# Designs tried in a protein design chat: VHH binders against AFG2-interacting ribosome maturation factor (airim). Part 1

Every score and structure here is a prediction.

Target 1, 202 residues: AFG2-interacting ribosome maturation factor (airim), of Danio rerio (Zebrafish) (Brachydanio rerio) (q8jhh5)
Amino acid sequence: MPGSALLSLQQELRRGFEALKAAKDTFDGGHAECQELVSSLGNLAPQLKALKQVQISETPLSGFPCLQQRLHYKLSLAVDALLAKLAEKMAALQKVWDAFAQQVFTVVQLYEKNTDALDISVCVSRSAVCPSVSDMLEWLQDADRYYRLQLMQSRLLLQTLTPTDLTSMETAPNRWRSVRSARQEERIADALCQVSIFLETE
Unless a header shows other numbers, all headers, positions and changes below count from the first letter of the chain; antibody chains are not in Kabat numbers.
F, E and O stand for the ipSAE by ESMFold2-Fast, ESMFold2 and OpenDDE, each averaged over both directions (binder to target, target to binder). V2 = 0.75 x the mean of E and O + 0.25 x the DockQ between their complexes.
[cut] stands for letters that were removed.
Atom coordinates printed by the task and the answers are left out, and those that the model quotes come from them; centres of patches stay.

## First folded at step 1 (VHH)

Design h01 (framework vhh_nb_b201; at its last look DockQ between E and O 0.03; V2 from the best seeds 0.00; counts 0 for: pae O 13.0 > 2, unsure alone 62.8 < 65, placed apart)
Fold by ESMFold2-Fast, scan of step 1:
Structure h01 (fold): chain B 202 residues (1-202), chain A 126 residues (1-126)
Amino acid sequence: as target 1 above (202 residues)
Amino acid sequence: QVQLQESGGGLVQAGGSLRLSCAASGRTFSSYAMGWYRQAPGKEREFVATISWGGSTYYADSVKGRFTISRDNAKNTVYLQMNSLKPEDTAVYYCAAGSSPEEYLELYESGSYDYWGQGTQVTVSS
């Protein structure tokens, strides 16, 4: 039934936008947490550079521990710990995107399977309280694409964060701030505002 | 929740080589700092080597140049390759894992660690 198909689609659209709310909150928080970790890495890079430039006396010292090697190891452990935290945060973001992408896939599949039963007038119809099915599908697919791109760009940046490339670590905080798209963030916020009443209706 | 199981111990002649393995059962292995410690009869446990999750290594002076620590995160295993073994290397060798960032810094300073293995005996004959 066409009416039954529309009701089912509207229910899955509501689930999709609830998933988008959860994804947005998690990505906003996760990006901020990663920014702090990346800033810490940027602060360690000049210290590692300075330590590598330390001159070692040609006169051997007996019974004296090598401070340069010990300090280098401690700084390397700090870098490793921060990279481990970044990897953990990235894994959490990946899991959240996977769940959101699956919801978007479900909505799109339901629409495609019922396209014969859904007329154009139903799909483009809008009211003061409900956006069109076409608009809502577009907004969910745009958000899915945006978060996929954000994860890809974040992973590419993370791959440059190696203890052997101190210049990349030093510049990483500025690069990390650029991973988010102001345009796409605004579009997601706008979509959530436009569906607010729709999410409250049965 | 993490369990560590050592293997590869045994009897070897002075100047010989032996490779120890430590298998970890746990989903967070790649975020742990891993270390090897040893205890000879009548002595305290002493530090041997440590490796961070990213592969940074640190060795006790007594084993530096002779022992190599490595890890395989895909197999959840850490290794200790022991070359040019001496009778004074005779001990029970223990694998240890630290799950907190603070413990990464403390392991090589004889710091705390979350998990110990049961140990594996290494005996070097003269």
Scores: ipSAE 0.013, ipTM 0.325, lowest interface PAE 7.9, mean pLDDT 79
Fold by ESMFold2, look of step 2:
Structure h01 (fold): chain B 202 residues (1-202), chain A 126 residues (1-126)
Amino acid sequence: as target 1 above (202 residues)
Amino acid sequence: QVQLQESGGGLVQAGGSLRLSCAASGRTFSSYAMGWYRQAPGKEREFVATISWGGSTYYADSVKGRFTISRDNAKNTVYLQMNSLKPEDTAVYYCAAGSSPEEYLELYESGSYDYWGQGTQVTVSS
């Protein structure tokens, strides 16, 4: 007679790792898109600083008295457009994490409901082609924690970006690169590799 | 799909001050640039001031230094503080809202705005 509690838990673990795989793909692409937008923002900051320093009377354009104001305003509109696109991308990443976090919550809740019915020796058993239930639960929770932290750090960085703080805009591309952890990204990729056969057995 | 309601117009003596408000209703207000235009009798509608969602401002030469545009994105409202008013400022003042900003959009052109209010009369007596 099959253990219904273990079967249910294994089914939810598969759904959790499939959600993790989808989330990783979306986060990798979304972070790259945001990096491009933040780099464009960083390139606009020196142009705005240069406009503040140029004296129109020191150029051949001195006969056009509102030129500096018009150029400054056009560059400020470009900054506004980039900030709006960044906010849109961050909302999309939040949605993907919300879906993944829900799957992790479901798996953990199912495990907690059935802790008395689950044999501890089965939960820690492992083979070369199937990681233990304990390992898989830990990997899902670790990934959830990492994405939550990454989103929080990204939102905090973006909250500092304003057209009135050109130094913050100028340094943003390097600060954005620092949000990702290569070590944590490798751990998530390794977990997905280790569960690949488990995901294909049903 | 966006409704604009101006208020705060009225009669004021030359040298006086007046503050116009424009309340916007709609779920997309936070992405709109907002501006003020005016039209005196028998004249073309003319640009007064504009403000981007991020707070960048641009003014017509005739009002620079006397008028201040501001916005409160939480209340979906844009304001025009008018100081040192002159009889030449007498006009119907219109609030305008445009689509999301796009690079190189010239917000001092009336064609850049998709939504317009009904106007509020400002009369400056000498």
Scores: ipSAE 0.013, ipTM 0.447, lowest interface PAE 7.4, mean pLDDT 80
Fold by OpenDDE, look of step 2:
Structure h01 (fold): chain B 202 residues (1-202), chain A 126 residues (1-126)
Amino acid sequence: as target 1 above (202 residues)
Amino acid sequence: QVQLQESGGGLVQAGGSLRLSCAASGRTFSSYAMGWYRQAPGKEREFVATISWGGSTYYADSVKGRFTISRDNAKNTVYLQMNSLKPEDTAVYYCAAGSSPEEYLELYESGSYDYWGQGTQVTVSS
C-alpha cells in the first residue's frame, strides 16, 4: 500500500513538472510577445503627445480637413487594438496558469491524503538522480506562487494603461521588463534541471 | 496646448439649478470636442456629457434629461446647464477637450480627452 501511494504521488509529481515546463515556456514566450506589444504602446505615446502639441491648422497641413482629429482617432484605435491584444494574451496565460495551479493542487492534495501511508523518511529521501518528494512539492508550489504573482503584476500594470495617461504608456515597456525576476526564474529552471532524470524515468 | 478653466460651481439645494462654464485658451477651440466629467469623493471620475465641434451632444444616462451641454465658439466656452440637481450630483466637475471625430463621440465616455481643467466643486444639499 505504501508503495502504491508513493508511485501515485510520483506520477502526479511528474505531471506537475511537465505542466511546469510547459507553463514556463508559454509564459516566457507570452511575456516576450507582450513586451513587443507594450513597446508598441510606448512608441505611440510620444506620437500622441506630439499630436496634442501641434496645431495642424497653423501648419502647411492646414489644407487637410480634420487631419488633427483623424490622426488622433487613428492613434487611439491603435492603442485600443494593442490593449485588446494584450488582454487576450494575458487571458491565455491565465488559462495556462490555472491549469498548472490545478495540477499543483492535485499533487499537494494527494500528498496530504496519503501522509499516513507515506513514510516521512521516504518523502525526505533524495538521491543523485531523484530529488525528495518534499523538495519537489516545494518547487512546484514555489513556481505556482511565482507565476501567480507575475500574472497579477502584469495584469495590474496593463490596467494602469489608458489612452489618457501617455506618461504611463511611455514608461510601460520598462515597467513590463521589471515584472519578471531573473532570480526566481533561474530557481525554477534549476528545479526543472534537478528533476530531469526523474522525469525521464517512468 | 489648450488650457481649460472651469467656473460656476457652488452650493445648491436639491431640485435646484446650476450652470457651469469652461473657458478654453487658444484659437483652435472649434477644432475640439468639449466635455464634462465629474468625480465624487471616493468615487472614480465619470463621464457626464460631451459636445462635438459640430454641436452634436452625448450624455451619460444618469444626467440625461436634466443636464444640457452647449458651446459658444466665439467665446471659446463650453457650458453645462444642470437642472433638477440631486445630492448624488455632488462632485468636482471637470472640463475636458478632445480631438476625436464627431462620428465617434461615444469614445469620450471612456475619458479619451486630450486636455483637462482643474475642476469646480458642485455641492447639492438635501
Scores: ipSAE 0.000, ipTM 0.212, lowest interface PAE 13.0, mean pLDDT 88
ESMFold2 (binder alone), look of step 2: mean pLDDT 79; pTM 0.819

Design h02 (framework vhh_vobarilizumab_d1)
Fold by ESMFold2-Fast, scan of step 1:
Structure h02 (fold): chain B 202 residues (1-202), chain A 126 residues (1-126)
Amino acid sequence: as target 1 above (202 residues)
Amino acid sequence: EVQLVESGGGLVQPGGSLRLSCAASGFTFSSYAMAWYRQAPGKGRELVAGIYSGGSTSYADSVKGRFTISRDNAKNTLYLQMNSLRPEDTAVYYCAAGDTPEEWLYYLEHGSFDYWGQGTLVTVSS
């Protein structure tokens, strides 16, 4: 049983969890930034609805119908700018997940390639300074799956955000908050805590 | 008070034709851009066609070559001639009016017109 196979796997597991730390930091920050942008969209939607429903013809401005169009135009430009920023943030999150997913793929492939050379007892063995290989692989795969689903749900929600569907924009802040799972976020934090000593040993 | 009243909707066989009308009142019709939008069950409202106060037109790709938008400023009426109708054309069709600034195509694309009718149902089925 080559000990070098276990050492190589442990090295790739360390890279995997460093990638997970980077992914978590970027997704936490990116989600908060997107929540702010989506909140702004939610605030603009009632304003656009009010302009369409309030008859300017019933006000002192009734002689200037172009004023309502001008106000709609300015608000619509603000909506487009926010949607463009959201698309930019989503693209950045996608790149970070791609890098993390590639590292998870690499460590899983290394494990599968060396399965015959790795004793099962070694893969399930735990110590005070190192979780089992099996646990660590499961945690990385679970985090990969979670962030992939979060990106998918975020992208689907973004597709519903159009200037022509003001109700979807108005409800967007609540729907955006729902793409994160508190339970999965806690599991990722717990996994990073459990590997902290393992990551300190280079 | 601005009013837009659509008419002409109904049941038609695939390949058939319908002409929708929108009677407008309460504003200077000839100065406004006019448009048709539609909404199918379970879908968002989408652009069908628009016509500028000066007569230039814009069409959604799905209806280009089959539908013709036109206006009669003397009668304050907007028309949509629909030919070669398909089951996917089944929707409630809405008339819309907007002031005609230089950027009217932007308002058209985003459905940001000022005034809307209540809609007329078009059903294309065999």
Scores: ipSAE 0.000, ipTM 0.071, lowest interface PAE 23.1, mean pLDDT 79

Design h03 (framework vhh_7uia_1)
Fold by ESMFold2-Fast, scan of step 1:
Structure h03 (fold): chain B 202 residues (1-202), chain A 127 residues (1-127)
Amino acid sequence: as target 1 above (202 residues)
Amino acid sequence: QLQLVETGGGLVKPGGSLRLSCVVSGFTFSSYAMAWVRQAPGKELEWVSSISGSGGSTYYEDSVKGRFTISTDNAKNTLYLQMSSLKPEDTAVYYCARGPSLEELWEYYTSGDFDYWGQGTQVTVSS
């Protein structure tokens, strides 16, 4: 029979995994949306390079008087708009990670505060309906670390994206795909599968 | 109803200043790029200045750079063009124009002309 300390810890673990579930959904969707935006940036880079080689004097006299400025402005505005949308998506991911990280911190603190009162055999005990406390804590901490690193790498990549550095824009789609780890994504999915019954019993 | 209403035009001496205002309604101001475009008598439309929806980026035609300043007041849904050191060549009808939204970026690449315009305001630099 669980004591009050174990029940409180189990409730915080449930909140932790609900937060992880929300974080996973948001990061999966956000990464895909950012991939589309970054691909659009990659497509604009060759167009901006080509514009530098355009002889505007070849255009008809009946055309818009400031064609060079108009074309450069249109492409630069498109780049600015895409970068603004990427910044918006990154802010949303940061907010979701902040909430998850705070919940992980809360669970870990509760565990550490009650370490002396918790039997080791209770912390390593597993059942068909409940993973061990030790496993659950490790899975939450691993997920927290992974998403923090993913955010950091994503922000560093986005900081290299400027309208004047066209090479960084062209390589951005490939670099964005490399931020995500298939192995770590699978580990998070497996953890959520293993706690599915545990989460039903809050 | 989507509307852009320009005010602030008038007669001014060379070297003088004017501030144009464009009050927008019927859309979220910060979601769209905004521009000022002018048309001098007997000339084609000339782009003057633009500001991104976030207000973070501003762009100017070379002949007005350093003399004109584009800005926004999101609380008042108003776009401004502060014009200084005005020259006779600045005489034109000035139009407020709305650019594409962030959600319409694909359409911007294929048909990225400004979609909504005001009625215009006349600026005459006396000489």
Scores: ipSAE 0.000, ipTM 0.159, lowest interface PAE 15.9, mean pLDDT 76

Design h04 (framework vhh_8emy_2)
Fold by ESMFold2-Fast, scan of step 1:
Structure h04 (fold): chain B 202 residues (1-202), chain A 126 residues (1-126)
Amino acid sequence: as target 1 above (202 residues)
Amino acid sequence: QVQLQESGGGLVQPGSSLRLSCAASGFTFSSYAMHWVRQAPGKGPEWVSSISSSGSTINYATSVKGRFSISRDNPSKTLYLQMNSLRPEDSAVYYCAKSDLEDYFELLYSGEYDYRGQGTQVTVSS
């Protein structure tokens, strides 16, 4: 039978991990959707480059200038539509991370408030049903930092995606894939697995 | 219903600047790409510039690139054309137009226009 401080902390930890589950689902789906949009953007960049090169060589020989201008305009609008969708997806990811970060902040503050009541032996104690308080706090804070860094790197990458810099667009798919860490993703999945029984206990 | 009101034209000397405005009403301005088209006496219509609904994608005719700047203010439902280093060949009636991307370029390519505004006269003369 844990003390009231430990029970309150365990309740907030449960809320934190429920928020982490929501964050993981949203970031997994959102990153995949963004990867598709960025891949489409990367495919348009070489087409825009090729169109500019052909215009210089073929202006007096073949084709209508209006047709070339029309194609360039349609490709440019496709780029704009993809960038707008990416911005929308980033806003959704930001909102979910803000909610998760707030829950992590809440549980950390509750822990700090009760440090005098929580012996180190209580914080490191483990069971088949419940990971240690120390482990659970570390996992939530690690996930918070990871998603924050992922959002920051993604926003910086999005800022480089301009119609005037086709090289940045062409390399964007590889750069976008690199913002996820397979190791950190596995750690989050493992943490959620380890707290599964804990989350079912009321 | 759909109304586009252009303003800001005038008589200026070569090398001068002018800023054209287009006030839009009767439709959701922020949902449509907007365009500037001009027509000089004795000539067909010429596309000048286009801007996407968000303002992120902008295109210019080669004749005005580097001299003109298109912009929009979605909250105020206004389209702008900043014209710098004006030349006599820029003299024309300037119209703003609302269209879907495909319809607009099909219309331009076919040479058929249905301008929604009254236009604003720009005259560049010494």
Scores: ipSAE 0.000, ipTM 0.150, lowest interface PAE 20.5, mean pLDDT 78

Design h05 (framework vhh_8fcz_2)
Fold by ESMFold2-Fast, scan of step 1:
Structure h05 (fold): chain B 202 residues (1-202), chain A 126 residues (1-126)
Amino acid sequence: as target 1 above (202 residues)
Amino acid sequence: QVQLVESGGGLVQPGGSLRLSCAASGFTFSDYAMNWVRQPPGKGLEWVSGISWSGGSTTYADSVEGRFTIIRDNDKKMVYLQMTSLKTEDTAVYYCATDSWEELYDYLSSGAFDYEGQGTQVTVSS
């Protein structure tokens, strides 16, 4: 019967939104942690630029080549360490998105498998306790696309961060902030708010 | 054009001594600090020692501290590296360089050093 297909779909939708809650928490925290690391890289870039500019000016200074080389070496090690930490954070975000995307895929497959058993009026029906199946599927798919895009843009940004391109490192904090969409973040928060009673009800 | 000519290298036994020389031309020698850098076989460039334009201040890498002495003669436009208690790890081609040489900064930071001078080879073995 249609009721049994709907109940099964609702159970998978609940699992999907629990996965979305976990993904949102991890991405929010991970983005903040990466913002701190990228800000540290941005702070190192002007220091590396200053060392190179003084050398170009040919200033004769006692002991300067020793200090310049040693400081440059230490700053380069700091850059490498920060980039390694960023790579680890990106891998963790990728893993969480993979789990969420798999849950969204499972829900969509279950819906498609039972489409003949579900009347369109059932899929668009809404109550005070439960949003429509159609709305919930759309919200999960929208969140999936958003986090995938965010990961892609984040990885592309990290690929531009090299010690040879100090301007990219210096502007990275602003570019990192722009990877998140305030509008899409608000839409995800609203969706989670709208399904809160649905998730509390077994 | 800055020109630097290194000499004084050779084969020496461990615990021995060598004195390297660098003759400078093409710039106001007394206005610039001078450095010695080395490149071991199959390795990147390593900074060894530096001396101020006046000769009043010297600095050394930890690996050579207490064994090497850098000195300069501004009247002769020469910088020297007196090496004592030589070790097999000191085997390298040695180059002298100014602190204002734009390429030196890039080479030291990247480890890719290409110097117009031949350098002077120091080999420490028996």
Scores: ipSAE 0.000, ipTM 0.068, lowest interface PAE 21.5, mean pLDDT 76

Design h06 (framework vhh_nb_b201)
Fold by ESMFold2-Fast, scan of step 1:
Structure h06 (fold): chain B 202 residues (1-202), chain A 125 residues (1-125)
Amino acid sequence: as target 1 above (202 residues)
Amino acid sequence: QVQLQESGGGLVQAGGSLRLSCAASGSIFSDYAMGWYRQAPGKEREFVATITSGGSTYYADSVKGRFTISRDNAKNTVYLQMNSLKPEDTAVYYCAAPSEEELYYLWQTGEYDYWGQGTQVTVSS
């Protein structure tokens, strides 16, 4: 029945937005945790650069040539530990996006299977309590695309973070902040606000 | 936690070669940087070489070009290939690893927490 197709689609849209809300919370927290790790890397890079340029012979410790090597090693250990933690956090974000993307795929497929039963006036109709089906599908697909691009850009940035490229590491905090779009984050927040009553229905 | 066991030490003539092995047990080996230190009679323990979890290698100036550090994560083993050995390389060689807890202290100050028992390398002139 036509009414049952709309009800099934609305139920799946609700699941999609619950998944989006969970994904947003996880990405917001995960990105903040990664920003902290990347900031630590940024702080270590100038220290490693300074150590390479230090004339140990001009310090009170000039008689101990192993000291520079020990300090360099300690800082390099810290870099590797932070890179390992970043990789772990990135893997967790990938899993969350995979789950969200699957929900978006599911709702889009349900819509496409029922296209003949859902006329355009039903799909574009808005009310005070419910956005249009068309708007909701667009918002879910836009969020899916945004998080996929954010993960891709984050992975590319991680590939530039090596102990041998201290300039990339020093600039990493600013580059990490730039993988998030304030406009897209606001758009996702607005979408979740607009569906809040719709999600409370069941 | 990490436990380390060295092997491969011995007596060798100047210009000869030795390969040291260090087997790690306890913690997951691949998550840790691994290093080699040595202590000659009457001297302090000194840095020789390290290999990070990501595979980057670092060497003391005295061994650059002669020693090569490598790791086999499948076997939880780190190796030190020593070529063109000199009498000055005579020392007890120690395998070392930081713990996750130790990494916090190493960022500020400190030393390796986990050490092997050591293996004697003697280079005769």
Scores: ipSAE 0.000, ipTM 0.098, lowest interface PAE 20.4, mean pLDDT 76

Design h07 (framework vhh_vobarilizumab_d1)
Fold by ESMFold2-Fast, scan of step 1:
Structure h07 (fold): chain B 202 residues (1-202), chain A 124 residues (1-124)
Amino acid sequence: as target 1 above (202 residues)
Amino acid sequence: EVQLVESGGGLVQPGGSLRLSCAASGFTFSDYAMAWYRQAPGKGRELVAGISSGGSTSYADSVKGRFTISRDNAKNTLYLQMNSLRPEDTAVYYCARSPELYEAWLEYGDFDYWGQGTLVTVSS
């Protein structure tokens, strides 16, 4: 029946926006936590550069045959520990996006399966308490694309972070800040605001 | 104010070559992904090539193997080398910048700050 199809779609839309709330909270917090870790990596890069440029035979440290190598090893372990923590944070973000993307996929598939049973005028109809089905589908798909892009860019940035590329490590804090789009973050916040009453009715 | 100024368009015969340039100003060019779009008469805009701030490239299937996108961060300039041109490549070509300061690819890119365009006509 057409009414049953609409009610089922509305239920899946509510689940989609609840998943979006969870994704937003996790990405907001995770990005901030990663910013701290990446800043720590940026601070280690000048120390590794300075150590690499020291000529042992020309310094007071020439009296300690393995000191520079031991210090380099210690700093490299610190880099590895920070990269491991970043990998953990990225895995958590990936898991939350996977759940959100699955909900978006489910809603879109349900809409497509029931297009013959749904009146176009119903799908574009708006009220003071409920955005249109069309608007809600668009907002969920836009958010899905944005978080997917953010994850992809974050992973690509992390892939450049190696102890052998100190320039990439030094510039990483600024590059990490830029993986978020202020415009897209605002659009997601606006969408969640617009569906707030819709989410309370179920 | 972000400005993108395209140049290098013109009339060429099928099989010919052209090199397009885009001079960027008003932003830190090296921080942004850049792209080339085209619009043929009566058609919508089509993304043809993209390049990340790090230099990684992506191409539409219709131009892959024929076009090469590149950038010169010291000159704040984006290039598109177009080889083996076909009549269907006839279009106004636009330079575009990625939104915000994040990397973007052809599949996930949504570029803004269109230039004024440069006309490429492939005819004999």
Scores: ipSAE 0.000, ipTM 0.118, lowest interface PAE 16.1, mean pLDDT 78

Design h08 (framework vhh_7uia_1)
Fold by ESMFold2-Fast, scan of step 1:
Structure h08 (fold): chain B 202 residues (1-202), chain A 125 residues (1-125)
Amino acid sequence: as target 1 above (202 residues)
Amino acid sequence: QLQLVETGGGLVKPGGSLRLSCVVSGFTFDDYAMAWVRQAPGKELEWVSSISSSGGSTYYEDSVKGRFTISTDNAKNTLYLQMSSLKPEDTAVYYCAAGTEEFYELLQSGYMDVWGQGTQVTVSS
């Protein structure tokens, strides 16, 4: 019955990589959209800092309270709107990662359940058409860990984006760019390339 | 019709505390950002604190940070300003205001849609 176990595992691996494609598309698009929102927040932070400094100004014309209040109100509304949009984008990323992580968990459990039925030589066998089961499991688990860490770092960054911490808002665009690893993104793209024929054979 | 009524002011010694209240009639805080604005004797209006319509974000003028807390009670349609460690320079008439896009334009023109004279806060020994 090893043939049956291998076929079931291959089917779940295909589902795992289809889930990875969906996750990659959503994270790529979502991070780009969040980058724009975070850049907008970064642009507002220096303006809010400048308004605070005007409070200690001795210049008669710069001391118009109604003008300062108007600018602060406008900037506060813009910050709130951007933070709300970021929260919505993060919720969408979380949902997609949850679905992908569940698929990875399912594949790993199926492999562990069938370890007795699967010969090690079958798990490490490679061909031009099909990567090894071991390689494919490693790629899915690596992608799962990467997206989990990216989501965690993104959430921690978001928690620092408050009107009480303008320095964090000002540095946020650079910090947001750093949550993505070019190396890990390339590895995921390479993995999807290597399984392309495998995904088309069923 | 939106109506705002401020209460809670009084005479207090430096280091003392007061809670100001603003009762909103006809509308809920979900539709408005709310603000406290004050006017000291012989000075122009000064923004003190704001709370977003979502209730999650609060903003303070630097001189009141750590001493004042803005909050809302939706069940009572009441905006609060809890003031602690009061200083003589906090002496002013305190007004509450409702903020929308229209409120921003009113501030831009130097107009404030505030009901009545506000509530007087006097900090002196």
Scores: ipSAE 0.000, ipTM 0.081, lowest interface PAE 23.0, mean pLDDT 75

Design h09 (framework vhh_8emy_2)
Fold by ESMFold2-Fast, scan of step 1:
Structure h09 (fold): chain B 202 residues (1-202), chain A 125 residues (1-125)
Amino acid sequence: as target 1 above (202 residues)
Amino acid sequence: QVQLQESGGGLVQPGSSLRLSCAASGFTFSDYAMHWVRQAPGKGPEWVSSISGSGDSTNYATSVKGRFSISRDNPSKTLYLQMNSLRPEDSAVYYCARDSAEYWELYLSGGFDYRGQGTQVTVSS
């Protein structure tokens, strides 16, 4: 059962799933934090629309020169601050995914290098305490693809958020929620559950 | 302890250029949007230009758009205003101003919380 190649592969699989646990925790928290920031942007869109329609000269502030331009800029600065925070959160998520993707790459490369030394029947065998090598490789690769696509869709959404496109800002909260797949989130949770005993075994 | 110190003003002829500087201290410069405001004799303050904390967003008063350029160097904690094609009506004391801390809502009680001592710009033939 435990050839040196299999033991080395199992060690890298454990590292891969520990990286997946870290990635899941960070993406879950980061998505929630970004949802709050995106909701704030959505709330600013009606305020930007109001500024375009209100006649400032009819307000108590009509005594200020350039007030219309200043209020527009003040709101634009609030948008800029939110976008900057979103960019910072996205950079943190990217860094965590990069680390996870590197571990997945390492595991897959080790498997490929030792394919001839690994009996295929060993790679598909399951036990009560250890999923098959094939299942574990598939789960890590599926999670890698999912988080990569989620980051890509999130960045594309972020790039549409400008003070000049108020409809995109208003719809952003709903679009942000949709970048997560309930199905894929459940699959990742299930994979982590199935490897729990495997991760405790040395 | 928050201090803003302007420099670079002077007497120039119409059509000339000047670059104003503002040295900031006593706060994390990159966390705040910065403004240039001017005041001519007998007139109230006029907003000239603004720049976000990151430097990615800038805005200009219609009277200076296309002639003035605002920029910042966050590592050196310095704000700049490049003034080209100067006109007699640009004559004023120019003030560097710090915007209020980051906010998510429109606040109509003002736009900035600190202002420097100013630097005099006189455009005269």
Scores: ipSAE 0.000, ipTM 0.120, lowest interface PAE 19.0, mean pLDDT 77

